# VHH binders against q84jc2: the designs that were tried, part 239

Target 1, 232 residues: q84jc2
Amino acid sequence: MSKMRNLVEEKFLEFYESWVIQLELYLHQLLIAHNNNTMSETELRHLISKLTTHHKAYYTAKWAAIREDVLAFFGSVWLNPLENACSWLTGWKPSMVFRMVDRLRKSRVVLVEAQVKKLEELRVKTKFDEQKIEREMERYQVAMADRKMVELARLGCHVGGESVMVVEAAVRGLSMGLEKMVKAADCVRLKTLKGILDILTPPQCVEFLAAAATFQVQLRRWGNRRHYVTHS
Below, E stands for the ipSAE of ESMFold2; O stands for the ipSAE of OpenDDE; V2 stands for 0.75 times the mean of E and O plus 0.25 times the DockQ between their complexes.

## First folded at step 15 (VHH)

Design lg38 (framework vhh_8fcz_2; at its last look DockQ between E and O 0.89; V2 from the best seeds 0.79)
Fold by OpenDDE, look of step 15:
Structure lg38 (fold): chain B 232 residues (1-232), chain A 126 residues (1-126)
Amino acid sequence: as target 1 above (232 residues)
Amino acid sequence: QVQLVESGGGLVQPGGSLRLSCAASGFTFSDHAMSWVRQPPGKGLEWVSGISGSGGQTTYADSVEGRFTIIRDNDKKMVYLQMTSLKTEDTAVYYCARMPYSELWEYLTSGSFDYEGQGTQVTVSS
């Protein structure tokens, strides 16, 4: 059964589909660049910049959308179940990228000691930030469950004008809190990405971005094959 | 078996035009993004242009932006590269490349980029 979508969901779905298609095109460039060691540093940096700009565009769109309806991102209809299952606070888990880096290190990427140290420091910081957000989320959830959510659930069973207003207010309150959490998570993602790219050389950045894009593209493709997700 | 056959290359003067063609077979064509890449003499592979599976999105290298146009015909399983305002630096063997979705990780780890076609020579000279 197709899930009912609101306007925010529809708009973002369209955006995301287009965004992913563009990501694939960039991925192809990255792959070619990765396998070609003749590109200049300037050219590599330019390619990296294109990718970073592309990612920034995603968050720009996301943040605009979450201002309208943050709840749309909790159970994102534009993602398949596999993608959603791998989601942490409406996106990729920041600490996951370090595992990707580790995998690259076991293959073609050779990091110098200074890079390894910096990456470890970044990993620790990222993990700390994740935990902080999780703690805040837990706090928020407990607070909501103790009062507002129970009230919301109770009121949801009663259809009435006054009740509707109260429910709407409660939902708004909930949404505001969630929006804060999502933004916080996104900030950690962006900081983490920036941090990694700052540590890696341009060729290594290309490899990393290729790996990240590959993961995302494959996750989507695998998920779509398994679940026959349609986004018409 | 994936097959890509490039054609349309030749000798052209600076400022001239050529249209390259790539015939694809052995995979679901419409599900794959396609690219043109080129290898100038004595240089490595250079990405030139890409087009999405549906053909709805295209991208170009800065060096060819505004001069080259990538088009695909999914019914014919063809990809084209219309080249205009050709420059001497455009001289290269041009290859058609398929997005290797099933081999993405292999490409990342092996360091090898395999394109099945023989390429087509484009020579821009006065």
Scores: ipSAE 0.862, ipTM 0.953, lowest interface PAE 0.5, mean pLDDT 90
Fold by ESMFold2, look of step 15:
Structure lg38 (fold): chain B 232 residues (1-232), chain A 126 residues (1-126)
Amino acid sequence: as target 1 above (232 residues)
Amino acid sequence: QVQLVESGGGLVQPGGSLRLSCAASGFTFSDHAMSWVRQPPGKGLEWVSGISGSGGQTTYADSVEGRFTIIRDNDKKMVYLQMTSLKTEDTAVYYCARMPYSELWEYLTSGSFDYEGQGTQVTVSS
């Protein structure tokens, strides 16, 4: 019996390796920019736009790929085990990003009262949206377990083509439900990112994007240390 | 000890060309993304171009895209910046820089970026 890594996994592995390498190059640009007090607001907004466009390109590719095989994104071959262990519904957990904002406030970033209030409102909204998704996922898992038990019982008593069709319908329903949940989680991620960038000034956005890219790059590098293979 | 030695700068007229070189030593060269960075008179550091460790990916500042090309040779541990169609705005000291993977958070919090070389002066004037 031949087991092959499917085309979706191979294609996305190649995409992701390239995407992370490009993120590293943008990170170097961000590191230089945060020390340049002579950059205009227009220059800063253009740099911020490059980073947001890069993140949108990731989701564009991801959403195309999950239409073909959403399960590839649970335990992804393009992530190391540390990255996979840190995943919440195939990506970073939106509410955890606020710890990064807190770190920046300790060092380089001074926020005015209006920004602090807006960030706290966004943090609460983000956590609420996360919990909503977690509750729906739990209900979905219970509903599918109950339906699957009924279908497996039918398979045991009624073998053949009809039993295959019932199992196939259950699998199709699970895949469509998972795709919906992953897209919902991605929407919370994008709304949270946009919300943070809307509240921060352009120089503060550069600091935030640099910290975010640093975390992602370091997580990948630390997780790849010892006993792991890097593809590409 | 990490060492980066820039060379190839000089005085050129607008529209002219130069090729900058950077010799690297003291680290695993192919493991590091490399960038060219410049400091124009009276301005802060500006990022110019970057290249991945393998050399397979490059990126450029908008102001230089189409005019500058970054190239690396991992066997010789060299990175180059081929500059064409030079403008007076390109006048600066040019540095090569390696991605500081082990010091990333320190650089973000300290507010400074260490120059590893002395740089090479490029002056574009009539």
Scores: ipSAE 0.649, ipTM 0.879, lowest interface PAE 1.6, mean pLDDT 82
ESMFold2 (binder alone), look of step 15: mean pLDDT 85; pTM 0.877

Design lg39 (framework vhh_8fcz_2; at its last look DockQ between E and O 0.66; V2 from the best seeds 0.00; counts 0 for: pae E 6.3 > 2, grease 28.9 > 24.2, SAP .826 > .668)
Fold by ESMFold2, look of step 15:
Structure lg39 (fold): chain B 232 residues (1-232), chain A 125 residues (1-125)
Amino acid sequence: as target 1 above (232 residues)
Amino acid sequence: QVQLVESGGGLVQPGGSLRLSCAASGFTFSDHAMSWVRQPPGKGLEWVSGISGSGGQTTYADSVEGRFTIIRDNDKKMVYLQMTSLKTEDTAVYYCARFPYSELWEYLTSSFDYEGQGTQVTVSS
């Protein structure tokens, strides 16, 4: 695209490249754990903790970056076009993660009735929270459509003037609203992830985390290889 | 055809050093993260260390951190494991492993694609 990278985008691109590579290496650990019925519960919990800490580090960095430039996360330069096309409000759609749980349940993971009930309750709550955010998102549709206009205003307006001050105030107001909405969506993502990991046993958590990491890594590989994109 | 060939194992005394090698062929080596895994006598596989496709990032199991170093040479299609301060607990068959490929729209994980025949490391007095 014709968009030039700013300092926030450059720093987050470096962070994200490192973060996703580390996720791939943790996936290697998950795949060994997935196939190893002799690992202790303590060892599994330690690996799960490494993954949850890694995900929390992503949001820590993201929330620091969106305070400076939330618009960078709408059509992100650190994501390929396929990854961007799959994004819902700057990340994975919370309700869609239950599709992954359903797939694991049908083929590899046996859940007891109590777990199934808790997962259904979580699915309903996640959908409710998602719908609330979607209604709020409609109020900011113009900000999403005008991202290029807002970017141009940020680049050119650092000095005082009546028209410039009014435009700058409007841009700040839209950015603050978008930041709050993105954080709300991220909170639903974190609550959904924690809820799933709390319901699943440690071996089941390893299966889920492996599936999630595999999807994310493969989506990146597919989107980065032109010949594979033309066949998807 | 994908092949991974490990070498460099042997018998060493505690505190000794070894350097394991893995020769890779049959795929675009730099596109894949690589790992060393090991199987101690009578136990299942343990992940030891991993390295990104570019070689810029490495990770280690807690039990080997500070003692082992993973290195790759993408020009020669080699991955190495430099082991120092070896302990009897490090006795195992060591395998070089590649990150598996899964169907893009499949949410189930796969095991590692390929392991070589392994190379035996024995640490004893």
Scores: ipSAE 0.097, ipTM 0.600, lowest interface PAE 6.3, mean pLDDT 80
Fold by OpenDDE, look of step 15:
Structure lg39 (fold): chain B 232 residues (1-232), chain A 125 residues (1-125)
Amino acid sequence: as target 1 above (232 residues)
Amino acid sequence: QVQLVESGGGLVQPGGSLRLSCAASGFTFSDHAMSWVRQPPGKGLEWVSGISGSGGQTTYADSVEGRFTIIRDNDKKMVYLQMTSLKTEDTAVYYCARFPYSELWEYLTSSFDYEGQGTQVTVSS
């Protein structure tokens, strides 16, 4: 059964659908570029820039939507169950990209020692940042589950009037906290992505971005085949 | 079996126009974005244009932006490339291509499905 969607959800769903479609088109470019040894570094960098701009556009839209309703992103009605299952704080888990890099290394990407070292440093840092966010999230969850919040929730369910206002205020507070967490997570994602792209050569960047895009596109396709998602 | 058959190429003068066609079969056409790629003489394969499965979104290489138009007909399983203001540097064998989506955990494939013979476009005075 389809979930009820609010305006933010509907708007972002439309955006995301379009965004993923565009990503697939970029994927074609990336794959062709990857197989073209005659492309100049400048051309590759230009393509990389297009992709990075595309990703930036996603976060711009996301952050705008989050300001309106951060809770929408914890349901993510625009994602299928498989995509949601792979989600960490409303997006991809930053540390996951290192597994992708590792897989690429085992298959076709040759990294020099200096790159390997830098990637490892970045991995450690990324992991640390993830853990920090998770700890904050845990603290937040504990705080939300305290007696006061439970009482507020109870009042909201059973009492109207002034109590409703109190509950609404509490929910707003909760939302603000969640927004901070999501933004923090997104920052880690962006930093991690930037870090990887800074370490890799342009050809390697293209390969990495192609892999990432492929994964994302296929994840959605696979998920949709198994779990029909209605967008109406 | 996936088949892509290109046609419409030929010899044209600079500034001229050509319309390429690609007939697709062997897969769910509307579920796949399609691209045109080309291989100039002595150069590698380069991406030219792409169109989403529904046809609602299109992209172009900077070198052809404003001159080429990609269109698809999902009922006929056709992809077209309208080329205008052709330049000598547009000389190439043109292929239509799709990405063969594979297993979920396969991050990359070795190549697109562009096993057709392509169609030769020659722009010359």
Scores: ipSAE 0.843, ipTM 0.939, lowest interface PAE 0.5, mean pLDDT 90
ESMFold2 (binder alone), look of step 15: mean pLDDT 84; pTM 0.858

Design lg4 (framework vhh_8fcz_2; at its last look DockQ between E and O 0.86; V2 from the best seeds 0.79)
Fold by OpenDDE, look of step 15:
Structure lg4 (fold): chain B 232 residues (1-232), chain A 126 residues (1-126)
Amino acid sequence: as target 1 above (232 residues)
Amino acid sequence: QVQLVESGGGLVQPGGSLRLSCAASGFTFSDHAMSWVRQPPGKGLEWVSGISGSGGQTTYADSVEGRFTIIRDNDKKMVYLQMTSLKTEDTAVYYCARFPYSELWEYLTTGKFDYEGQGTQVTVSS
């Protein structure tokens, strides 16, 4: 059954499709740059800047969309099941990027001790921030399971007349809470990304960004193939 | 088997124009973004331009922005690079590049990428 998409979902789907396509084109640049030792630092920094700007654009669009309907991002219709399964609070889990860095370290990326130390510090901080958000989420979930929420659910099943206003108000309240949490998570993502890029050299940044883009592109492609096979 | 065959290169004076062509086969053409890359003499590969699978999005290196145009014909399985206002620094072997999704990690980790084409020589000289 094709999920009924609301306007926010449709708009964001279009945006995201375009955004991912552009990401793939950037990936080509990153991959070539990765193997080009003749690129100047200035050129590398410029490429990095393009990518960071691209990512910022995503969050700008996301935040605009969640303001309208944060619930649309919980079960994102623009993502395939695999992508959704890998999502944490409507996006990538911040701590995941450190695993990517670790993988790169086992391949071509050589980090100096000072970088390793800083990355570890960042990892600890990121994990702490993730846990904090998770605790808040748990608190939120507990709160939703109270009598009021049960009543809301009950009303939701029998929405009519005077109850509509009450339900709408309750949903708005819930949505605001979720929005806050999503934004908090996104902030951790952005901080983590910035932190990593600040620690890495420009060539290493290119490698990291290439890895991240590769992961996203492949995840989408693999997920789409499997999804079509299952539903065709 | 994936094949990319570049053509259209040649000798041209500064300020001149060339149109490169790339014939693709052996894969679902419209599902893949394509790029042009080039290798100047004594230098490494550099990215020049890219185009999405549908052709709806294009990107260019700063060095060629406004001078080069990438186009694709999915029915003919062709990618083109229209080059104008050519400069001496544009001298290079030009390759049409497909980045297979299944091999992206391998390329990233090993640096080994088989661009299946032989390339086409572009020489800009007075």
Scores: ipSAE 0.867, ipTM 0.953, lowest interface PAE 0.5, mean pLDDT 90
Fold by ESMFold2, look of step 15:
Parts: sequence; structure tokens; C-alpha cells
Structure lg4 (fold): chain B 232 residues (1-232), chain A 126 residues (1-126)
Amino acid sequence: as target 1 above (232 residues)
Amino acid sequence: QVQLVESGGGLVQPGGSLRLSCAASGFTFSDHAMSWVRQPPGKGLEWVSGISGSGGQTTYADSVEGRFTIIRDNDKKMVYLQMTSLKTEDTAVYYCARFPYSELWEYLTTGKFDYEGQGTQVTVSS
């Protein structure tokens, strides 16, 4: 009925389920903190540090897993179909996070002119970095359609020992290119996140982190609920 | 209707111990992470501790780490907070809270969030 998971997928599924549960617990802490005007700056910075450390742990685990099987991160078994449909190169799209900042500005967050200017500069840089990655991805897609790859696929249909090895080597080369692209995308994500948190004040960082975690948790919950609605 | 009923508060001397209880009803208890939050006099709400739906993961605020233990019993639909080495700073009304899945966006957009229970008073004084 469903394909069996390989070892990389099994290990990362276990990691991710634990990681997202911990994110939910931190989210509850963030939700309480963002409505508490009496927290000290030191207390806020400690909470922010816990969240940034938690996110860094995700990427550390992801990059180890990608080295072994980058394809596991395209259509991931630890995400529901809605979460997978919202992915850009195995994660959230960096430029779209600024829409979340814009929403917060209209409800709870007041930004000064200097912050607005810095956020716009970061938005432009983030979009530029995204476009570079999308161009590199397009180059890999064209290379996949290359005449030599078509020739190798033709040989693979008439299976022989050396033909199988040549096809396997070509697929491995593509996987290495994809790994590099995914890590580049993750670096843009980390730079964008760090850039936003550096521009915002500690209370504003708590608001942003709460909104970001809320979206991730809610997307997971909504995607799971769609299955029940269809079958109920 | 969802209901959370906190109990077990009281007057305790510094260094003492107290165990808070929370009885839950009106929802699938094991599907929800639970937290203890508190409101000290003249301050906003402080998050104290959280526990995953299965009970397999727990977290604590720095101020209570090593002194408080959160426990749940999914069969009885109960959450507990075992408090030891109590300090005067722990004086507060304590609330049991479930993770607010249905209220997340409302809380983020309005800044208003109502707990289901009335809380239980803990007073630590000589």
C-alpha cells in the first residue's frame, strides 16, 4: 500500500516528531511571554536563545541526513501532504516570511523607521539570494534533460552490468548537486531568520517567533485534519 | 464544554512542598500538550512548565528547573505540578492550560487569551 521507509527516513521521522513536539512546548511558552509586559530583557533573550538553538538543531540534523539521502527531503514521510505542498526546496520560502512580519506590524508590533529600512534591505537581499538558487535549480533541471542522460536512461531499460553502474553514477551526481542546492537554500533561511531577529527588539522577536511557530504547528494540524474530513 | 479545574494550592513556608492537581474534561486529553502557568501579584502571566500529550517530553522555566516536576495521568485525565524548595517568588495563582490549538490565531491577532480554569492560589510566606 505504501513504500517502505529507508533507514535515513526512519531516523529523521523519529527526530522530527520529537523536534516538532518540543517546538509546540516552546510555542506555548512564547504565547505566554508575548502577553507579559513585566518580563525582563534578560528573560526574553533567554527564551529567544532557546528557540534559535532549537532551530539550529533542526538544521544540524537535516544536513547530516541530507548527506546520506537528499531525495528523502522531497516529499518527506514526516510531513503531511499540505506541509509538503507548501515546501520550497525542502523548507519554508525565505522571502515569504516577510509577509508574516507585515501582518504583525498591522496588529501588535510597532516598528521605528530604522527597523523598517533594515527589514526592506533584508527582504531585497533575501529575494536576490532566492533567485540565484532558483537559477541554479533550473540549470540542474536542464542538465537532467541533457542528451547524455536520455542516452543513459535508454541503456538502463536494456539492463546490463555496466549500464546499471553508469546510470547509478549519474543519479548519484544529480543527488550531490541537489544536496548543495538544499544546503544553499537552508543557508538563506538561516541568514533571513538571524537578520530578522537582529533587527527586532526582544519583545518583537518573541512576537515573530510565536507567529512563525504558530503557522508551522497550525499547518501540520490543518493538513492532518483534512484526512479526517475526507473520510468522515 | 472544555473544563480545567485546578486544586491543591495553599499557604506554605519557604522551602516547603506542595502538589497541584488539574482535572480535565470535555476534550480528548491525551491529544493535547498541557502547561502550568502562573500570575504573581502585580505581574503578567508566566509560563511555568509544559508536558507533551503522551507525557514523553517535559520543559520547565529556568526559575523552576530542578524544583518543580510536571506529570500527567492520561487514564484519569489529570495533570500535576509537584513543587519543592518553594520560594516567596513562587507566590502566584497557578493555572492549568491546554495547548491552545483552536485559539492560536486569535491569541496572536488580538492578544487576548482566556484560560478555561479559575486557578489555585499558592502563597509562600513565613
Scores: ipSAE 0.666, ipTM 0.874, lowest interface PAE 1.4, mean pLDDT 84
ESMFold2 (binder alone), look of step 15: mean pLDDT 83; pTM 0.853

Design lg40 (framework vhh_8fcz_2; at its last look DockQ between E and O 0.71; V2 from the best seeds 0.00; counts 0 for: pae E 5.5 > 2, grease 27.1 > 24.2, SAP .741 > .668)
Fold by OpenDDE, look of step 15:
Parts: sequence; C-alpha cells; structure tokens
Structure lg40 (fold): chain B 232 residues (1-232), chain A 126 residues (1-126)
Amino acid sequence: as target 1 above (232 residues)
Amino acid sequence: QVQLVESGGGLVQPGGSLRLSCAASGFTFSDHAMSWVRQPPGKGLEWVSGISGSGGQTTYADSVEGRFTIIRDNDKKMVYLQMTSLKTEDTAVYYCARFPYSELWEYLTEGDFDYEGQGTQVTVSS
C-alpha cells in the first residue's frame, strides 16, 4: 500500500537517496583501495575516516528526523520492501555484521587469533545488547497495549476537545518511548561498528566497509528491481 | 558486452591541462556510477574521481581535488575528466571504471571493477 508521505518522510527520503549515492561513490574508492593495495596506511585510515564520517552523518540526520516523527521510520517509505524486511528497529541488525565478518574470514581476510577473540567478545556483547533492547521493547509493548491503547481506541471513536488532548498526550508518550528504543538500537549499531573497526587492521577495515557498502547498495538495487516502491 | 574506451591522454607540461574521455557501451550507462582510476609507473591502481549515475554527485581523491573535474553525458554515454594544473605525479595510465552490480551477498573479488580498457597515457613532464 502506498503511504502518504509527510514532511519528515519527504525530507528524509531526499537525504537518504543522496546519502546512498554518495555511499556508492565511496564504495568505488574502497574497491580500488582494496583490490590493488596501493594505498598507504595513512591513506587507508583517511578513507576509513571518510566512511565513518559519512555514517555519522546518517545518524545525525536520522536522529533529527526521529525527534520530529519517529513513527516515520517504522515502515520507512524511502526503503523498498526488501530493505524493510531486513530492518531491525529502523536499521540494520547489529549482530548481522558479524556474519559478514565471518564470510570475509572464509574468503580472503585472515585474522589473527587475538582479533578473533576480540570479535567473539564483541559478538557476545552485541547480542546481549540486542536482547536487552528487545526485552525493553516487549515491555514497552505490553505496557502500551494495556490501558493507554484502549483509551486511545476509545478516544479515536469519540474525538472531542478533551479527547484530542488525551490522544495527543498518548501519542507523544508512545513516540517518546519509541524514540528511546530507536536511539538505543542505533547506539548498539554504532558501538558495534566502532568495535569492529577497532579490531581490524586498516586494510581489513577497508574490506569490511566495502562489503558492508556493497551489501547496502546491492540490497537497495536488487530490491528496487524486484519491488516497485510506490510513493504518494 | 561492456566496453570502455579511454582517450585524450598525451604529453603535457606541468601546469598544463588535459581532458580525458571515456566512451561506454554494453550497459545501462545512467544506472551506474563511473570512476576514473590511474596507474602510475611502477605503482598500483589508484582511484582518482567518481561520479554518480545521474551526474549529480562527484567525489575526488585528495591529490586531485580542486584540479580535476569529472563530468558525464548520459545521452552520449560519455565520462570526462578535465585535468588542470597537472603535476608530474599525475603521470599515469588513466582508466575509466564501472562498478558492476553483483548478486546479493556476493562478496567482492579482484574483478569487481570493470576497467579492462586500454587506458590512456598521461605524461606530465617538463
């Protein structure tokens, strides 16, 4: 179903489209850097920094947007169905990146034992944090499904002046809770990403970032080819 | 079959200018971001510049930022690299490169970029 776009959705759509395009350009750099091993460590670090900055920009924009309308990010209209299907709390699932690392290890990335150990530790921590967030979400859902939702449902049927205020308050409360959860999830993502990049060497970081960028770009393209995204 | 044909290289003095051209065929040109890469003598390939499919976004290596300009003509299926203020260190074979879209979950291999053209030699020398 085509969703009616609100202002937040429209703005973020424009941002995201631009952001992904830029990501693809960075991907070109990553690919060349990786394939030819021509760059110095300093140059690689600089490239990594550019990518991390780019990702930070995304979350900066996201957080600004969710402050206005966090609900817009649940069922994001700027994502195709495939992208949405792969989404966990409005983004990539943090633990997923370890699968990517595992695949890289099986293909062309050689990790030393110390790195493997640290990655496993990070994996455990990340999973723990994910579970914690999920538990909080469950708790939140139970709490909301309770009295407030009933009240909202009742008020939705009888919208009067006082009722509108109550509904607005309830929606605000809901939104605040969701925003908190989204931010928490994003923090886990950022921590996980940072953790991985701290463990990997610069060449390995480039490999990882290239893989991640490829996945994101390809997911979008593949999804767009198979699914027509209708925007109203 | 994807084809990329570079041209426009030559010998130029430091401070000079050149315009490289790349003719692309065999794929939907506007759907792909394009890049220029170069291989200096005795060195590996290095990325120089990139441009989005629509041409709306561009990016440059730090070493060429402010001196080079990448543009594209999607109607003609051309990519250009305007080089100015050329330096001796810009001497290289320049290639036009396309990023091929792989299958989902396919990880990168050494052949992930299409730059199998002959390239064009740029020599900056006094």
Scores: ipSAE 0.355, ipTM 0.729, lowest interface PAE 1.4, mean pLDDT 86
Fold by ESMFold2, look of step 15:
Structure lg40 (fold): chain B 232 residues (1-232), chain A 126 residues (1-126)
Amino acid sequence: as target 1 above (232 residues)
Amino acid sequence: QVQLVESGGGLVQPGGSLRLSCAASGFTFSDHAMSWVRQPPGKGLEWVSGISGSGGQTTYADSVEGRFTIIRDNDKKMVYLQMTSLKTEDTAVYYCARFPYSELWEYLTEGDFDYEGQGTQVTVSS
């Protein structure tokens, strides 16, 4: 299994490779747009819509896949080790995106006081939602480990179908709980993204989306070079 | 050392065709997505088309979809833009562009294209 990809992993690998390549091509569009201060608001909103639609497509595919095999998203075969190491519950950590906004404010983006206030409110809400998910995940993992440990200890020497059925039920329960937590984390990600894009002006949204896509693309490129040990 | 050299522009009548070429050197060409961008007279840069490093994915601006085709030849380190059904609105200087490759944190503060060529003029008139 760990050497061979199952059907869910293989299908999502193909999807993800295509998806991230398309993200890079959208990044090219964003980079041109941020240099074109004569683009109309309509043109900017159209480009922003392409990006938000692209992100929504990722979650649509992901949520279909996690119904089949949520464990594939913990240590994913379509991500390099650096990308996997940076994951929080199978994706980017919502509160970290505000560091990106902060850096843009220092260089390219001027925010008015009303925007700053709204962004700080969103940052606090995002952190609160993250912490709630982290607490729930810890409670779930502890409860599942206690139950599973006791059950496995009691059934440790059984050979018959009873042991297999109990193990299967435990694995099914773990998978269902993890699916719930992954979806909750994804909802925080989507709400945070939408919140930021609602607060920022269209030109500011283009700058933000460009920075976010650049980070993802560069992390993939840099991690791939460090992951491969030989190319002789 | 990184160089992008555009060619193939010229004067053409509406409805005509041109093929633009971009010769790349000084970097691992197949690792990078490439784009064509253009600057119409008196306007800012406008993205036209993009192609993935492998060539397996292409994208086009709405205004050129169905009329322009982006192609790459990784062995020759070339990218092309096949332009057909040209309109007067396509008049611009066309540039070949590479996604900027920099330190992760430097992009978050500076973010712009690196290594643009001199461009090639396309004029659609008469």
Scores: ipSAE 0.205, ipTM 0.656, lowest interface PAE 5.5, mean pLDDT 80
ESMFold2 (binder alone), look of step 15: mean pLDDT 84; pTM 0.861

Design lg5 (framework vhh_8fcz_2; at its last look DockQ between E and O 0.89; V2 from the best seeds 0.00; counts 0 for: pae E 2.2 > 2)
Fold by OpenDDE, look of step 15:
Structure lg5 (fold): chain B 232 residues (1-232), chain A 126 residues (1-126)
Amino acid sequence: as target 1 above (232 residues)
Amino acid sequence: QVQLVESGGGLVQPGGSLRLSCAASGFTFSDHAMSWVRQPPGKGLEWVSGISGSGGQTTYTDSVEGRFTIIRDNDKKMVYLQMTSLKTEDTAVYYCARFPYSELWEYLTSGSFDYEGQGTQVTVSS
């Protein structure tokens, strides 16, 4: 049965589909640039800027959407099951990008010692920030698993006219908390991404962004294929 | 077998126009974004333009923005590049490019990408 989608979900689905298509086009540029040693630094930086702007656009849209309905992002209908399975607090796990960098290092990307050191520092910081968010999330979950939440759940199952306001208030509270967590996670993502791009040279940035885009595009395609096979 | 056959190149004066064509076969055409790339003399391969699988989205490198138009016909499995106001710096061998999704990582790691087409020469000269 197709999940009922609310307006926020529908809008964001449309946005995301378009956004991913555009990402694929950028990926083509990145892939070509990756093997073009004749591109100037200015050209590379411009390409990087286009990609960063594209990512910023995603978060701008996301944050607008979560303000309306953060719950829509928990079980994102615009993602396939594989994509969802790889999600951490409604997005990619920040620490994952370091594994990607490591993979690139084993291939064509040569990092100098200073870069390696800085990346390690960033990795440590990123992990720390992730853990902090996770702890807060746990705290939040514990807090929600109190008698009040149980009562809310009970009311949710037996919502009458008198309890609607209480339920709505409780849901709002819950949503606000989740929104904070999502925003916090997104901040870590953005900081991590910025940090990596600041450490890498422009050519390396292009490679990194290409890898990231490739991962995202392939994950989506693989997930879609599997999903269609299982449901056909 | 994937095949891309470019055509439409030639010699043109600055300010002139050309229309490149690419005939595609051997893959699900509408499921793949397509790009035009070019290799100027003595330079590396550079991206020129791209179009989404549906044709609903297009992108251009800055130097060709407003002068070039990429179009596709999914029924005919064709990609076109309409070039106008051609400049000497547009001189290059032009290739139609498809990036196989399954081989993207290999391309990233090995740096090898097999362009299926022979390309078409565009020469802009007075």
Scores: ipSAE 0.859, ipTM 0.948, lowest interface PAE 0.5, mean pLDDT 90
Fold by ESMFold2, look of step 15:
Structure lg5 (fold): chain B 232 residues (1-232), chain A 126 residues (1-126)
Amino acid sequence: as target 1 above (232 residues)
Amino acid sequence: QVQLVESGGGLVQPGGSLRLSCAASGFTFSDHAMSWVRQPPGKGLEWVSGISGSGGQTTYTDSVEGRFTIIRDNDKKMVYLQMTSLKTEDTAVYYCARFPYSELWEYLTSGSFDYEGQGTQVTVSS
């Protein structure tokens, strides 16, 4: 009776459930590591590598899936409503991670002046890149609407199968534009993450990765426990 | 009150085997991922292994992978660590740890992790 999820949604739901459970296990490892001042730099770098590899696996799977159905990532069935509400172009907003760095500086992490300068430069560039993507998204949506309006106006004068092919071409154009914008946003996310991890020392990277994973796990747990009360 | 009680430690020769047990109470056991952590003499806590709430996913540090197996029994509220091919570097106090989701930010910001139980001593020597 109810509408079923499509194949892309079902496959990615299964992937994401496994992926986030693994992230929770890595979070426990990070929490133990961030309190262990006897770990070697080699051990810390190995843990950091496990986390970056885990995040890369997410994007590898995501980019394969958006090729098939980019719209599945706008209002995703594998995320709860709170997680979806916090999304910026199908993911976390790149500039948001600097708030986590700021919180760590206030309590645990001492940064050298050179690191502070580099982080501020990265923060400014990240914000600039976000704004460029937002402007580009607006341009694509306007341009797509203009082409679709012209095509629909022409259809008002014709009869038959030509209308179906024009609509199909417009839908493919919209889908390709959205995929391009999602990948652009993901590239800013990855560049920002890499930039932060390059600036921070290995112990500081563990602190940052623990904070980021904590936020994601908390958001998921809180949103999944939210009570849905429906009144008519 | 949340309680985790570790047992099964002891003195064993290199190459030997032990099985550690952890009895859990005071929380919804199946909702929490569980971990084994250890503290070698004079060192900080090291994470050893973790298991998802359902038991369907496990992870291990590289140094114990293939030698240790983490298992849970949600009906009995038990976590086990089956250890084989033990080495002298495995000597430590072993603790069972839960994933306290309501306290994650406090642990992250305070810089402290409080294990719930007393631990169980594993000593590997000849």
Scores: ipSAE 0.525, ipTM 0.823, lowest interface PAE 2.2, mean pLDDT 82
ESMFold2 (binder alone), look of step 15: mean pLDDT 83; pTM 0.856

